# Ledger of designs, part 34: VH-VL binders against Putative 6-carboxy-5,6,7,8-tetrahydropterin synthase (queD)

Target 1, 157 residues: Putative 6-carboxy-5,6,7,8-tetrahydropterin synthase (queD), of Pyrococcus abyssi (q9uxz4)
Amino acid sequence: MKRVVSIKRRIYWTKEFDSSHFLELEYESKCRRLHGHTYRVEVEIEGEPNEHGMIFDFNHLSELIKTLDHKVIVSEKWVRYEEGYVLIEKNDKLLKLPRSEVVVIDKPNVTAEYIAEWISERILENAGENVREIRVRVWEDPRSYAEITLTLKPQGS
Short names: E, the ipSAE of ESMFold2; O, the ipSAE of OpenDDE; V2, 0.75 times the mean of E and O plus 0.25 times the DockQ between their complexes.

## First folded at step 18 (VH-VL; framework fv_roledumab)

Design q2 (from p7 with heavy chain V28I G55A; at its last look DockQ between E and O 0.93; V2 from the best seeds 0.87)
Fold by ESMFold2, look of step 18:
Structure q2 (fold): chain C 157 residues (1-157), chain A 120 residues (1-120), chain B 107 residues (1-107)
Amino acid sequence: as target 1 above (157 residues)
Amino acid sequence: QVQLVESGGGVVQPGRSLRLSCTASGFIFSSYRMHWVRQAPAKGLEWVATISYDASKKQYADSVKGRFTFSRDNSQDTLYLQLNSLRPEDTAVYYCAKIWYSNEWYFDYWGQGTMVTVSS
Amino acid sequence: AIRMTQSPSSFSASTGDRVTITCRASKGISDYVAWYQQKSGKAPKFLIYKASTLQSGVPSRFSGSGSGTDFTLTINSLQSEDFATYYCQQYYSYPLTFGQGTRVEIT
């Protein structure tokens, strides 16, 4: 007779950020050139409220996305470090940029898929045992997105 | 949540070898640069080595270069540090550590450490 | 290699005291400094990055400041759990280097 069998809870958060990048591709494409996007990130987190009544603190998401905003995003594969600078060598480019203006991601390329993965990984590190699922969408423009879903196993299983 | 657990330490004579391991959990290990840091009673904290997420780039402190080899097995979420030609000055607690952000090299999580003693 | 020099080597204090530890780099390193707390028999615990930004969960009585060559860690109103050794670390360039430590001990 009980009408409610279970309760599932999700939170949603979104933010835009402006970044530039280029792609490593084996074929000719304009995406091999340095260019920019206004990215939009959407985050959904499923879980139970923690001791403070939150599934996840939105302030952590805001601080994470600030890391990417107004930066050049590059692959760790393409870089060397000189004190205070990042040197980027790929696609016949040689760039020397202050470290503070670059985000180096531990991915083989800088696609929307890998940016979404990078974001999901940093969300996971701040997720308590109360979190069951993390979903991240990254839009490069209003028409297209990449999505990463992390499904979390219960601890002790 | 994030956990790093080292093993493989022990007491060995100079010139011998050991292999240290570090198992990782609570994060997507294959997407992170990892480090070894050691702490000697007489010399304090010393960075030892770093390895890129895919193991394609490695860098070592001058004190261990040519004797130590850092590797990782991303399918097992495990780091290895091969310690060859050990010297008494290599005596230390060895920690594995991770960074939060690829171009920011501070260690947000450390393992408990494993003790290496090099003595006759 | 960039040398990190901490002072003092040790500091005797009572609960409620304000404690200030300094760290000097041998060259300009902007704000690429982290601070760690280590209790006897334990691994270092991460406190502060970018000279002044507290890691999540670190009590607000801890603060960091500095840029260039001179950096400080301040504990406002010392608590019993704060008796430990504190290390600064530069991450401006490899090799990554640490200060020699400052032991904060009870009077």
Scores: ipSAE 0.790, ipTM 0.905, lowest interface PAE 1.1, mean pLDDT 92
Fold by OpenDDE, look of step 18:
Structure q2 (fold): chain C 157 residues (1-157), chain A 120 residues (1-120), chain B 107 residues (1-107)
Amino acid sequence: as target 1 above (157 residues)
Amino acid sequence: QVQLVESGGGVVQPGRSLRLSCTASGFIFSSYRMHWVRQAPAKGLEWVATISYDASKKQYADSVKGRFTFSRDNSQDTLYLQLNSLRPEDTAVYYCAKIWYSNEWYFDYWGQGTMVTVSS
Amino acid sequence: AIRMTQSPSSFSASTGDRVTITCRASKGISDYVAWYQQKSGKAPKFLIYKASTLQSGVPSRFSGSGSGTDFTLTINSLQSEDFATYYCQQYYSYPLTFGQGTRVEIT
């Protein structure tokens, strides 16, 4: 008797990047201060190989993380712009940084959770119809990570 | 894949109002700042307005300020541009456009546009 | 507002030609320039950002250069599908502004 087999394929990618942030919090915390992390991002993408035999092009991931590396990550809520500069005003801080040094995420805060979402969203933009799931983990330290999973339905469903 | 589909264009007389819509798909709409850009017939491109991901911030070109209102419904993945006090010079194809994120103000994706004609 | 001035407004070229389009900003804008291609009756297509970075999926015959006030879009070996209008755009400051466009026509 033949055995019915269901095949699932997944790729894995990981990279570290150095960035700084602070959090908006209602309570006193060291996290409200500007500080840095060596983040580690893990990406898993499930799907079928495309015409090139790839589920997803790793180069997209490299470019995406490069965008975050050695930057100050801030919430869009906290910023205003002057020519060539981002002004960040929050938590009794007023920072003026060159735009090239800042990543402005469209999230209400800059937690590992929201960074993971931000990354997953950009991966989604480049995901083909062959992609079924995107999972992103952002490690803020070697002990703690936030994870976001996007499940993609076939087009037209 | 990312898709933007504009609608609501038409022919109206000066002083009238029109409401444009843009339906987004293929990306997490609620996490992106969005824009409108227009193009008069046989003319170049003109930036019109931007709205933040949560609609808390809006900016307009001087040419439309006070007359146009940008809004969004993230639950419906839809943008709206309310065009009031329309003028002949507002005649244009109106594009909704997406950017990479709020610190990169180039338009990586465009809709096919909807035509607005203002004439007597 | 920052003015982007493109030149020329239009010109004719043949397939295989090296094409150069220039955009000049009214003030220094570092490398905050994008380029778009627009074919007749179609929406603009994103080509280049950060003055010289090619968008994924765009043919390598396209290239951008420049910093400060002078920027250039180059098409090395023009193909039949490249006949279109090209626009530069600054994203250095709001309001965002575009060049007037350059129409590349077939000879």
Scores: ipSAE 0.908, ipTM 0.950, lowest interface PAE 0.5, mean pLDDT 96
ESMFold2 (binder alone), look of step 18: mean pLDDT 91; pTM 0.920

Design q3 (from p7 with heavy chain V28I G55A K65E, light chain D31S; at its last look DockQ between E and O 0.91; V2 from the best seeds 0.86)
Fold by ESMFold2, look of step 18:
Structure q3 (fold): chain C 157 residues (1-157), chain A 120 residues (1-120), chain B 107 residues (1-107)
Amino acid sequence: as target 1 above (157 residues)
Amino acid sequence: QVQLVESGGGVVQPGRSLRLSCTASGFIFSSYRMHWVRQAPAKGLEWVATISYDASKKQYADSVEGRFTFSRDNSQDTLYLQLNSLRPEDTAVYYCAKIWYSNEWYFDYWGQGTMVTVSS
Amino acid sequence: AIRMTQSPSSFSASTGDRVTITCRASKGISSYVAWYQQKSGKAPKFLIYKASTLQSGVPSRFSGSGSGTDFTLTINSLQSEDFATYYCQQYYSYPLTFGQGTRVEIT
């Protein structure tokens, strides 16, 4: 039996971003109010180097997180559009914000789990056939996080 | 790796119906708003319809509203466009397209298109 | 609906030429403009969003400019693969609308 049977390669990347949000909840909670977090995103990607020797381009991750930074994140379920603006109606709120200041996610709520899913989805669409696994962890504060792992089906399945 | 593949086009008489399909791969289809855009021969591009990630919100161009129905099956990663009461001016290549995220409506990926011809 | 009018409808050019295509919106649309390239028999290819931001992988010889109603796509040194039809698209409001296209032909 050979001492090395396979090589596993993984990259790690992390960044913080500041955003505001609120939750849709049917019970009373402070989280129903508009509030902010400094989120921390951790990304791990397992795969093989591509033709340029990279598993995934870190610059893409940076640009992706920049999209969320200093934005109000809301659910697609809560919005309508007036030219140049997003109107957000939920939890007894009516907010009219410039479209550039809002990120609308295609999720029914704006939990750490859904933010992590949203990020993982955007990583996936730029992942080549060399990528086997994408892991995204989103921290809302120093103590708590949500984690999404995408395991990619091998080509030819 | 994002792929969109349209099918279901053909030649049909005015007043008839067709059902177009678009199969998606390389992204988490159930989390994206999707669109149909068409291109008539020797004419420009025309946006036709949009559908939210969960199909709860739909919008149509005035030229097709009341005749076309957009739907999706997220378990099969497939879009459908039901084309009813077809007219000669509906003759076009039909593309499915996706956007990058919900409040920026430019189309980063397009399918290859499927041709619909409405003539006698 | 916001009408997008492109100029010119077509023109001839040689490799190395600077090509300028304009697009005029029927009302102010800020910078909510995208540009696409379409080669014969192919689907449109996304080039530019927000009037001036190049999509990843688009050659730097392409550039976009404009705000309000007047927008420009420029190819600074035309290459043989750049002969195609180019479309602008507004995404300021629904219905989303495209310019009629500009064909860039070889001389």
Scores: ipSAE 0.775, ipTM 0.903, lowest interface PAE 1.1, mean pLDDT 92
Fold by OpenDDE, look of step 18:
Formats: sequence, structure tokens, C-alpha cells
Structure q3 (fold): chain C 157 residues (1-157), chain A 120 residues (1-120), chain B 107 residues (1-107)
Amino acid sequence: as target 1 above (157 residues)
Amino acid sequence: QVQLVESGGGVVQPGRSLRLSCTASGFIFSSYRMHWVRQAPAKGLEWVATISYDASKKQYADSVEGRFTFSRDNSQDTLYLQLNSLRPEDTAVYYCAKIWYSNEWYFDYWGQGTMVTVSS
Amino acid sequence: AIRMTQSPSSFSASTGDRVTITCRASKGISSYVAWYQQKSGKAPKFLIYKASTLQSGVPSRFSGSGSGTDFTLTINSLQSEDFATYYCQQYYSYPLTFGQGTRVEIT
């Protein structure tokens, strides 16, 4: 009897970045204060090799994380813009920072969960039809991470 | 892959209304601020409006403020631009456009546009 | 609104030529400039952001430079598919504004 073999291929990529944030919370918490983390992001992408033999180009991941590195990550709902600057008003804070120092995510908060989601969305934009799954883990500390998984259906399905 | 498809264009008389739609695919639509940009025949590009990911914030160009209404249905991955009190100068191809994220206001993806003609 | 003034409005060139398009902002806008290519009857195509960063997939013959008020798009060795209209755009402040465009025609 012949054995039927199904092949799954996956790539893995990881990198750390240093950024700061605070959370909008309805209760008292240190997390409401501006603070920083050394984040570690892990990316797994499942799919088939494209015409170049790649499931996904690692350079896209490098550039994406570079965008987050050494930035203040804030929610879009907290900001207004002044020429050259982002004004961030939340949790009794009023910050005015150069736009170049801020990442504004289109999420209601800046938890590890939403950061992971934000990252996964940007990976998705660059994912070819050969990609079947995108998994992103964002470690806020060495003990805790949030994970988002995107399952991609073939075009037309 | 990212795709944006506009529809709803047509020929209307001045003062009339028209509703444009833009259907998005290939990205998590509900997590992106979106824009409309238009281009009059044989003219350049003009930014029209932007809407935040959750539709809580909207901004319009002065030329359309008070007449156009930007909205979205994230459950349908669709943008809407309600064009009221149309004027001949509103004649243009209307593009829906995507940006990278809310702090980067360049348009990385465009639809093919839908033509709006306002004439007597 | 910040005005973006492109020059020239149009010009003719041949394949192989080095092409330079200039965009001047009415005020200092750091590097918040993007460039687009638009072919007849088509939607604009995203080329460059942050004044000098080439979008993925765009040929390396395209390059951008500048900071402050003066910006330049350069096509090193013009190809047949490059004949189009090019637009600069500022994203320094709302309202977002574009240059009037530069049409690159075949000689």
C-alpha cells in the first residue's frame, strides 16, 4: 500500500524591538502610565513556495518591525494632528510628539493583542496567494505573549 | 492581494445626489483608515475625504465639506461617499484609496475609480 | 493648505534618458512626500514614500530625494513603460495635497 503524504511548509522569523505605550483602562493600573517594553515578535507563515522558492520575503518583516522600533505606540482614537506632531490626549496625559516618534495603530487600545493584530494585518498586505496562514506572537515580556492567527483561503474560494 | 473596487458613478444634473461605493478585499478592512481622492478630466489629483477605521472621525476637503458624507460598513468591507448638492466642478473620477496606517498618509493602494459627471 | 508645485508640467524624453522631476512645497514638510505614477486611463500607482523610500516592487531606476521644501523624483534610464504622468504628494498635514503633475512624453 502506498502512503499518502501531505506536506506543510512554514517559515519562522523573530526580532525584538523597544517601544513604549500606555493602556486605556477603566480601573486603576500602572499600565495606564507611559512605560516601555522590549517586545519580541515571532512570525510564522505557512504556505507554498512561490516562483522564487519563498513562502514570504523576510525583508518585509524586518521593515515592518523597524517601523515599530523606538516609537511610542498609541491608539488612533487618542490622537489629533498638528503640523509635524501628534497630540496624544488620554489618561490625564497630554503628549505632543514628533510624528516620526509615534506609531498610531487603528485599534481601540495598545495591548499586546492589538499590536499583534496590527502586525499581522501588515503581513497580510504583502502575503501572496501562496500563503495559507499567518501567526504573530508579541511578547510583552519573557513570560507573556499575545497571539493572532490569520487563516487565508485561496482566491476565489 | 489588496483590491478596491469603486461603483456608483454616473451622469447627474447639478443639485442632484449620488452615492458611491467602494468594496475592499485582501486586507482587514475594519482596521484601516480610508480615503477618497478624485481627479477631474485631464486634471490632477485632489484629496476629498478620510474616515477612521471605526468611522468615529471624518475629515473633508473644503471643496466638499457640508455636501459630501463619508461612511463605511465594516461588516461588508465597503466604503460609501454620499454626494449631495452636486456641482459641475465635482465631475471627476473618484478613487477610494488605502493608507498604510493612520500616521502615514500616503496611498499605497487605489481602486480603478468610478466616473461622476455633473452636467446640465 | 500646503501647495506642491511640480516642474516641469510636461516634457519629452527618450528611452535611456535620465529624467528628473521636481516638486516644491510652500513650506517645510520634512520628508513627508510621496510620489505616484499614473498612466492614461489608469489609477495612480504608488512609487515612493518618505521622500526617498522606494515601494516594494518598484524598479530601482526610480529614486526620490529631498527634504524640507525641495524634492526630486529621478528615473535613471527611462524605459518605454515609464511614459506617464507623475505626481508628488505631501502628507505633512491635512488637507493632503498633490502637485499638479508632470507628464513625461515620448520624443
Scores: ipSAE 0.913, ipTM 0.952, lowest interface PAE 0.5, mean pLDDT 96
ESMFold2 (binder alone), look of step 18: mean pLDDT 90; pTM 0.912

Design q5 (from p7 with light chain K27R; at its last look DockQ between E and O 0.93; V2 from the best seeds 0.87)
Fold by ESMFold2, look of step 18:
Structure q5 (fold): chain C 157 residues (1-157), chain A 120 residues (1-120), chain B 107 residues (1-107)
Amino acid sequence: as target 1 above (157 residues)
Amino acid sequence: QVQLVESGGGVVQPGRSLRLSCTASGFVFSSYRMHWVRQAPAKGLEWVATISYDGSKKQYADSVKGRFTFSRDNSQDTLYLQLNSLRPEDTAVYYCAKIWYSNEWYFDYWGQGTMVTVSS
Amino acid sequence: AIRMTQSPSSFSASTGDRVTITCRASRGISDYVAWYQQKSGKAPKFLIYKASTLQSGVPSRFSGSGSGTDFTLTINSLQSEDFATYYCQQYYSYPLTFGQGTRVEIT
């Protein structure tokens, strides 16, 4: 076929999850209070099929988002640990929650941008050399999202 | 594609110092808590130290506390472990390892290890 | 510190055998247990987390079970590449601790 110059392949995946969080802000805002969202995550991955004909396994995406669902998401900066518990101190809050009910992200705050980064980083860990780009959008509500794009260098170049 | 590569091991006399390093690739290093774990030649595995993603929080095993110092350079994707006042019982292969996220402390990726021998 | 005690210390087996390794914690640790395989001269290889969840790419002949204080790693049909030392590890609290290891050897 003379007319086909190249083939670009991308997969798309989406899922909702329900989580609670709060923000560290230097100004007064209702977002400083513990509150919830039904988040929507969108994932696009560009690359070539692997030996099984997949760019990336959707099961890994599903399992990743399960870790966030029905959890309280907090910053690593706000926590300390006691056997089986996470203690959270920030914004005049002192919470002791079972460790299984909390996701501690290695970010200085729990904005949609940092949640999207956290997700993209865990996708990257499971990405083979066949993956060229990972894009993650996190919607806090029907009108607002944050987007992170990881552009990957070819291995050995 | 996660890779961890340790270096800096060697043979030293008791009371001397060594600095180990671990170079990371294939993940966003600055966003992950990191660990050192060691293994004596004919013994099991012993956790040594942990450091938070930004280097602000550190914990050490009692056997090394006060003698070892863990640090990281996120601009170079590198960990350092300063081994001071070395003892024969510190003789081991030293591994760097990462966890998946902050409140799940299993080591999903390990380096190849670097050997430290402390002998008269 | 939470002690992790593995049984047996070593185990002689043949290809095709069903191998069971146990690990007991000195106190309750829920399901915060990981398992590792280590071949001579190599770094440990991660197999299982949360007592029973198999890491992607680990053969289905491996399985884990347990909660509380008693944990088991099972290899349903031992293959030649499975002769190695196996470690359990608790991640319930610091200091993180490992079992002393179980060496699976050819008969």
Scores: ipSAE 0.805, ipTM 0.908, lowest interface PAE 1.0, mean pLDDT 92
Fold by OpenDDE, look of step 18:
Structure q5 (fold): chain C 157 residues (1-157), chain A 120 residues (1-120), chain B 107 residues (1-107)
Amino acid sequence: as target 1 above (157 residues)
Amino acid sequence: QVQLVESGGGVVQPGRSLRLSCTASGFVFSSYRMHWVRQAPAKGLEWVATISYDGSKKQYADSVKGRFTFSRDNSQDTLYLQLNSLRPEDTAVYYCAKIWYSNEWYFDYWGQGTMVTVSS
Amino acid sequence: AIRMTQSPSSFSASTGDRVTITCRASRGISDYVAWYQQKSGKAPKFLIYKASTLQSGVPSRFSGSGSGTDFTLTINSLQSEDFATYYCQQYYSYPLTFGQGTRVEIT
């Protein structure tokens, strides 16, 4: 007897990167201090293979994470610019860093959650019509991660 | 795919006002700093203004400062550029443009532009 | 504002030619330069950033080089679809500024 089959396809990609950050918090916390993590990012993308047989090109992910690696990640709301430099003023800190050493995310804070969102948004920019879902996990440590899932509607809907 | 669609252009007399819109799709609009760039007929490109992701920060070119107002409605994925006290030299195609993120100020995506003509 | 002086303003070339466009900044701007292609009646298209990094999807015949004040866009083996106006842009500091453009015309 013939059976009806529904097929779901997914790709998985993971990579670590070393970056530093601090958090804006209303309460006293060590997280308000500048510190670093070895982040691990996991990316899952669901969809159909395109004309090349790929759901998504892994090279885009490599390039994206390279952008974050060995950088100070800060919130846009904390920064002002001088030529060649980013000035970061928050939590009684005043940092002046070369622009090349800083990633400025357009988020209210730099939690694992917001980093995951930031990453997922950049993946979305490169996602074809064949992509149906983007899932990003950002591990701040081996025990804890934040996850963001983007569900993509077909173009024109 | 990333799409930017400008509208609101037209022909106006000097001193009048016009409001341009740019509707965005294909990306999480509320998480990106955005820009306007204009191009006078048969001329080069001129940066006009930028607005932060949440609209709290704005910068303008000296040529438009005090006359143009940049705003955004993230709930509608739309940018607005209010053009006041228009001058003939404001005649241009106006492009809304996207950047990668706030520390990379190159424009990876552009709309097709909307034409503004200021003439008596 | 940082001035970007682009040269030449225009020139004619043939398919297969090696084309070079120059952009000079009024002061040192490291490698904070982008290049765009604009065809008649169309919006600019993003080509290169960080002076020499090719945007994804852009043909490999395009390349950029330079640091400091002098920057170059090169098209190795010009194709028919490459006839357009090219602009350099600095993003070292606000206000952002563009070169005057270089129109590449068919011979």
Scores: ipSAE 0.903, ipTM 0.947, lowest interface PAE 0.5, mean pLDDT 96
ESMFold2 (binder alone), look of step 18: mean pLDDT 91; pTM 0.921

Design q6 (from p7 with heavy chain K65E, light chain D31N; at its last look DockQ between E and O 0.90; V2 from the best seeds 0.86)
Fold by OpenDDE, look of step 18:
Structure q6 (fold): chain C 157 residues (1-157), chain A 120 residues (1-120), chain B 107 residues (1-107)
Amino acid sequence: as target 1 above (157 residues)
Amino acid sequence: QVQLVESGGGVVQPGRSLRLSCTASGFVFSSYRMHWVRQAPAKGLEWVATISYDGSKKQYADSVEGRFTFSRDNSQDTLYLQLNSLRPEDTAVYYCAKIWYSNEWYFDYWGQGTMVTVSS
Amino acid sequence: AIRMTQSPSSFSASTGDRVTITCRASKGISNYVAWYQQKSGKAPKFLIYKASTLQSGVPSRFSGSGSGTDFTLTINSLQSEDFATYYCQQYYSYPLTFGQGTRVEIT
């Protein structure tokens, strides 16, 4: 009897980055204060090799995480813009930072969950038709991570 | 792959209204600020408007402020631009455009545009 | 609004030429400049951001430089597919504004 084999291929990538944030919360918490983390991001991408033999180009990941590194990550809903600067007003804070020092994510908050989601979305932009799944883990500390998984359907399905 | 498809263009008389649509695919639409940019015939590019990811914030160019209304339906991955009190100078190809995220205001993806002609 | 002034408005060039397009901002805008290519009847194509960072997939013959008020797009060794109109754009502040465009025509 012949054995039927189904092949599943996946790539893995990981990198740390240092950034700061605070959370919007309706209750008292230290997380409402500006603080920093050494984040670790893990990316798994499942799919088939493209014409170049790659499921995904790792360079896209390195560039993406570089964007987050050594930045203040804030929610879009907290900001207004002044020439060259981002004004961040939330949690009794008023910060004015150079735009180059800020990442503004289009999420209602800046939890590890939303950061992971944000990262996964940017990976999706560069994902070819050969990609079937994108999984992103964002470790806020060595003990805790948030994970987002995007399942991609083939074009036309 | 990221795709943006505009529709709703046409020929209208001055003072009339038109509603443009832009259907997005290939990215998580609800997580992106979006823009409209237009281009008059044989002219350059003109930024028109932007809308935040959740539709709560909107900004318009002075030339369209008070006449155009930008909206979005994230459940349908669709943008809308309501064009009211149209003027001949509004004649243009209208592009919906995507940015990377809210602090980087360059347009990495464009639709093919829909033509709006305002003439008597 | 910040005005972006491109020069020249148009010019003719030949395949293989080194092409330079300039964009001048009405005020200092750091490196918040993007460049686009637009072919006749088509939507603009994203080329460069942060004044000098090449978008993925764009040929290496394209390059951008500049900071402050003066910016340059360079095409090293013009190819037949490069004949088009090019636009600079500032994203330093709203309203976002574009240069008037530079049409690169074939000699």
Scores: ipSAE 0.912, ipTM 0.951, lowest interface PAE 0.5, mean pLDDT 96
Fold by ESMFold2, look of step 18:
Structure q6 (fold): chain C 157 residues (1-157), chain A 120 residues (1-120), chain B 107 residues (1-107)
Amino acid sequence: as target 1 above (157 residues)
Amino acid sequence: QVQLVESGGGVVQPGRSLRLSCTASGFVFSSYRMHWVRQAPAKGLEWVATISYDGSKKQYADSVEGRFTFSRDNSQDTLYLQLNSLRPEDTAVYYCAKIWYSNEWYFDYWGQGTMVTVSS
Amino acid sequence: AIRMTQSPSSFSASTGDRVTITCRASKGISNYVAWYQQKSGKAPKFLIYKASTLQSGVPSRFSGSGSGTDFTLTINSLQSEDFATYYCQQYYSYPLTFGQGTRVEIT
């Protein structure tokens, strides 16, 4: 019997980014106002090394998070486009911002859960068949996070 | 990993209808805006339609507005394009395509296309 | 609608050549330009976004430049697999529009 029966490999990566947002809520809350966070994202990916010896390229993670950094994050539900600009109308706000300053996510709201989900989805589309699991945590402050785990179907049964 | 597969093309007479389908895999389909783009034989590319991640917002090129209807079934990871009142100038290969996210409208993945021929 | 005009419409080239394709927009579109490669019988393949940023996996011999109205795709030291039709596309506003294409052919 072999001493090693299997090998399990994970990589870990983390980065902070600064963004502003607001929430659509049916009840009164401070979170309905435009406000900012220093977010922290943590990424864990489990899988096997690819042809280059990597489970996933950390540069892709860095580039993905740069998309969110120093931006206003809004829901696709709240926007219209005017050449070069995003018009945002929700919660009695009317904002016209340069398109380069806004990230429009394809989610109905901009909660930590949906931000984590959005990130995990963009990691997945760049993941090869060598990746088995993607875990994303998004911290809005030092004490709380939302977490999304994608478990991928194994190839070949 | 991302895969888009169109189907439903064929040869039809002017004035008839077809329904095109596009099945998706390798990404979380229900969270992405999707598009149709067509290419007539020996001609360039023409954007046809877009649909939001949940299907609630749709936009069409002027050439097809009022005749084509874009829809999606997120439970089956499938897009549909209903082509009504077809004209000879609708003859093209029809591609489904996705964008990376709703604020950047470049097509990072395309299907292989399905041919629609409108001829007597 | 924003018109995208490519030049030249076709180009004959040999392996090792530098190929330059230009695309002019009918109005200022900042850097909202993508480039695609299409081989006969195949779907377009995404190459470049933001006028100059290469998609992952695109060979470094491809480069893009430009802002405003004038954009360029350059292939340094053309390879046999690079013979194809190339399209620019603006994504500044709907309707999204493509250039008419530039065929890069062997002669």
Scores: ipSAE 0.781, ipTM 0.903, lowest interface PAE 1.1, mean pLDDT 92
ESMFold2 (binder alone), look of step 18: mean pLDDT 92; pTM 0.927

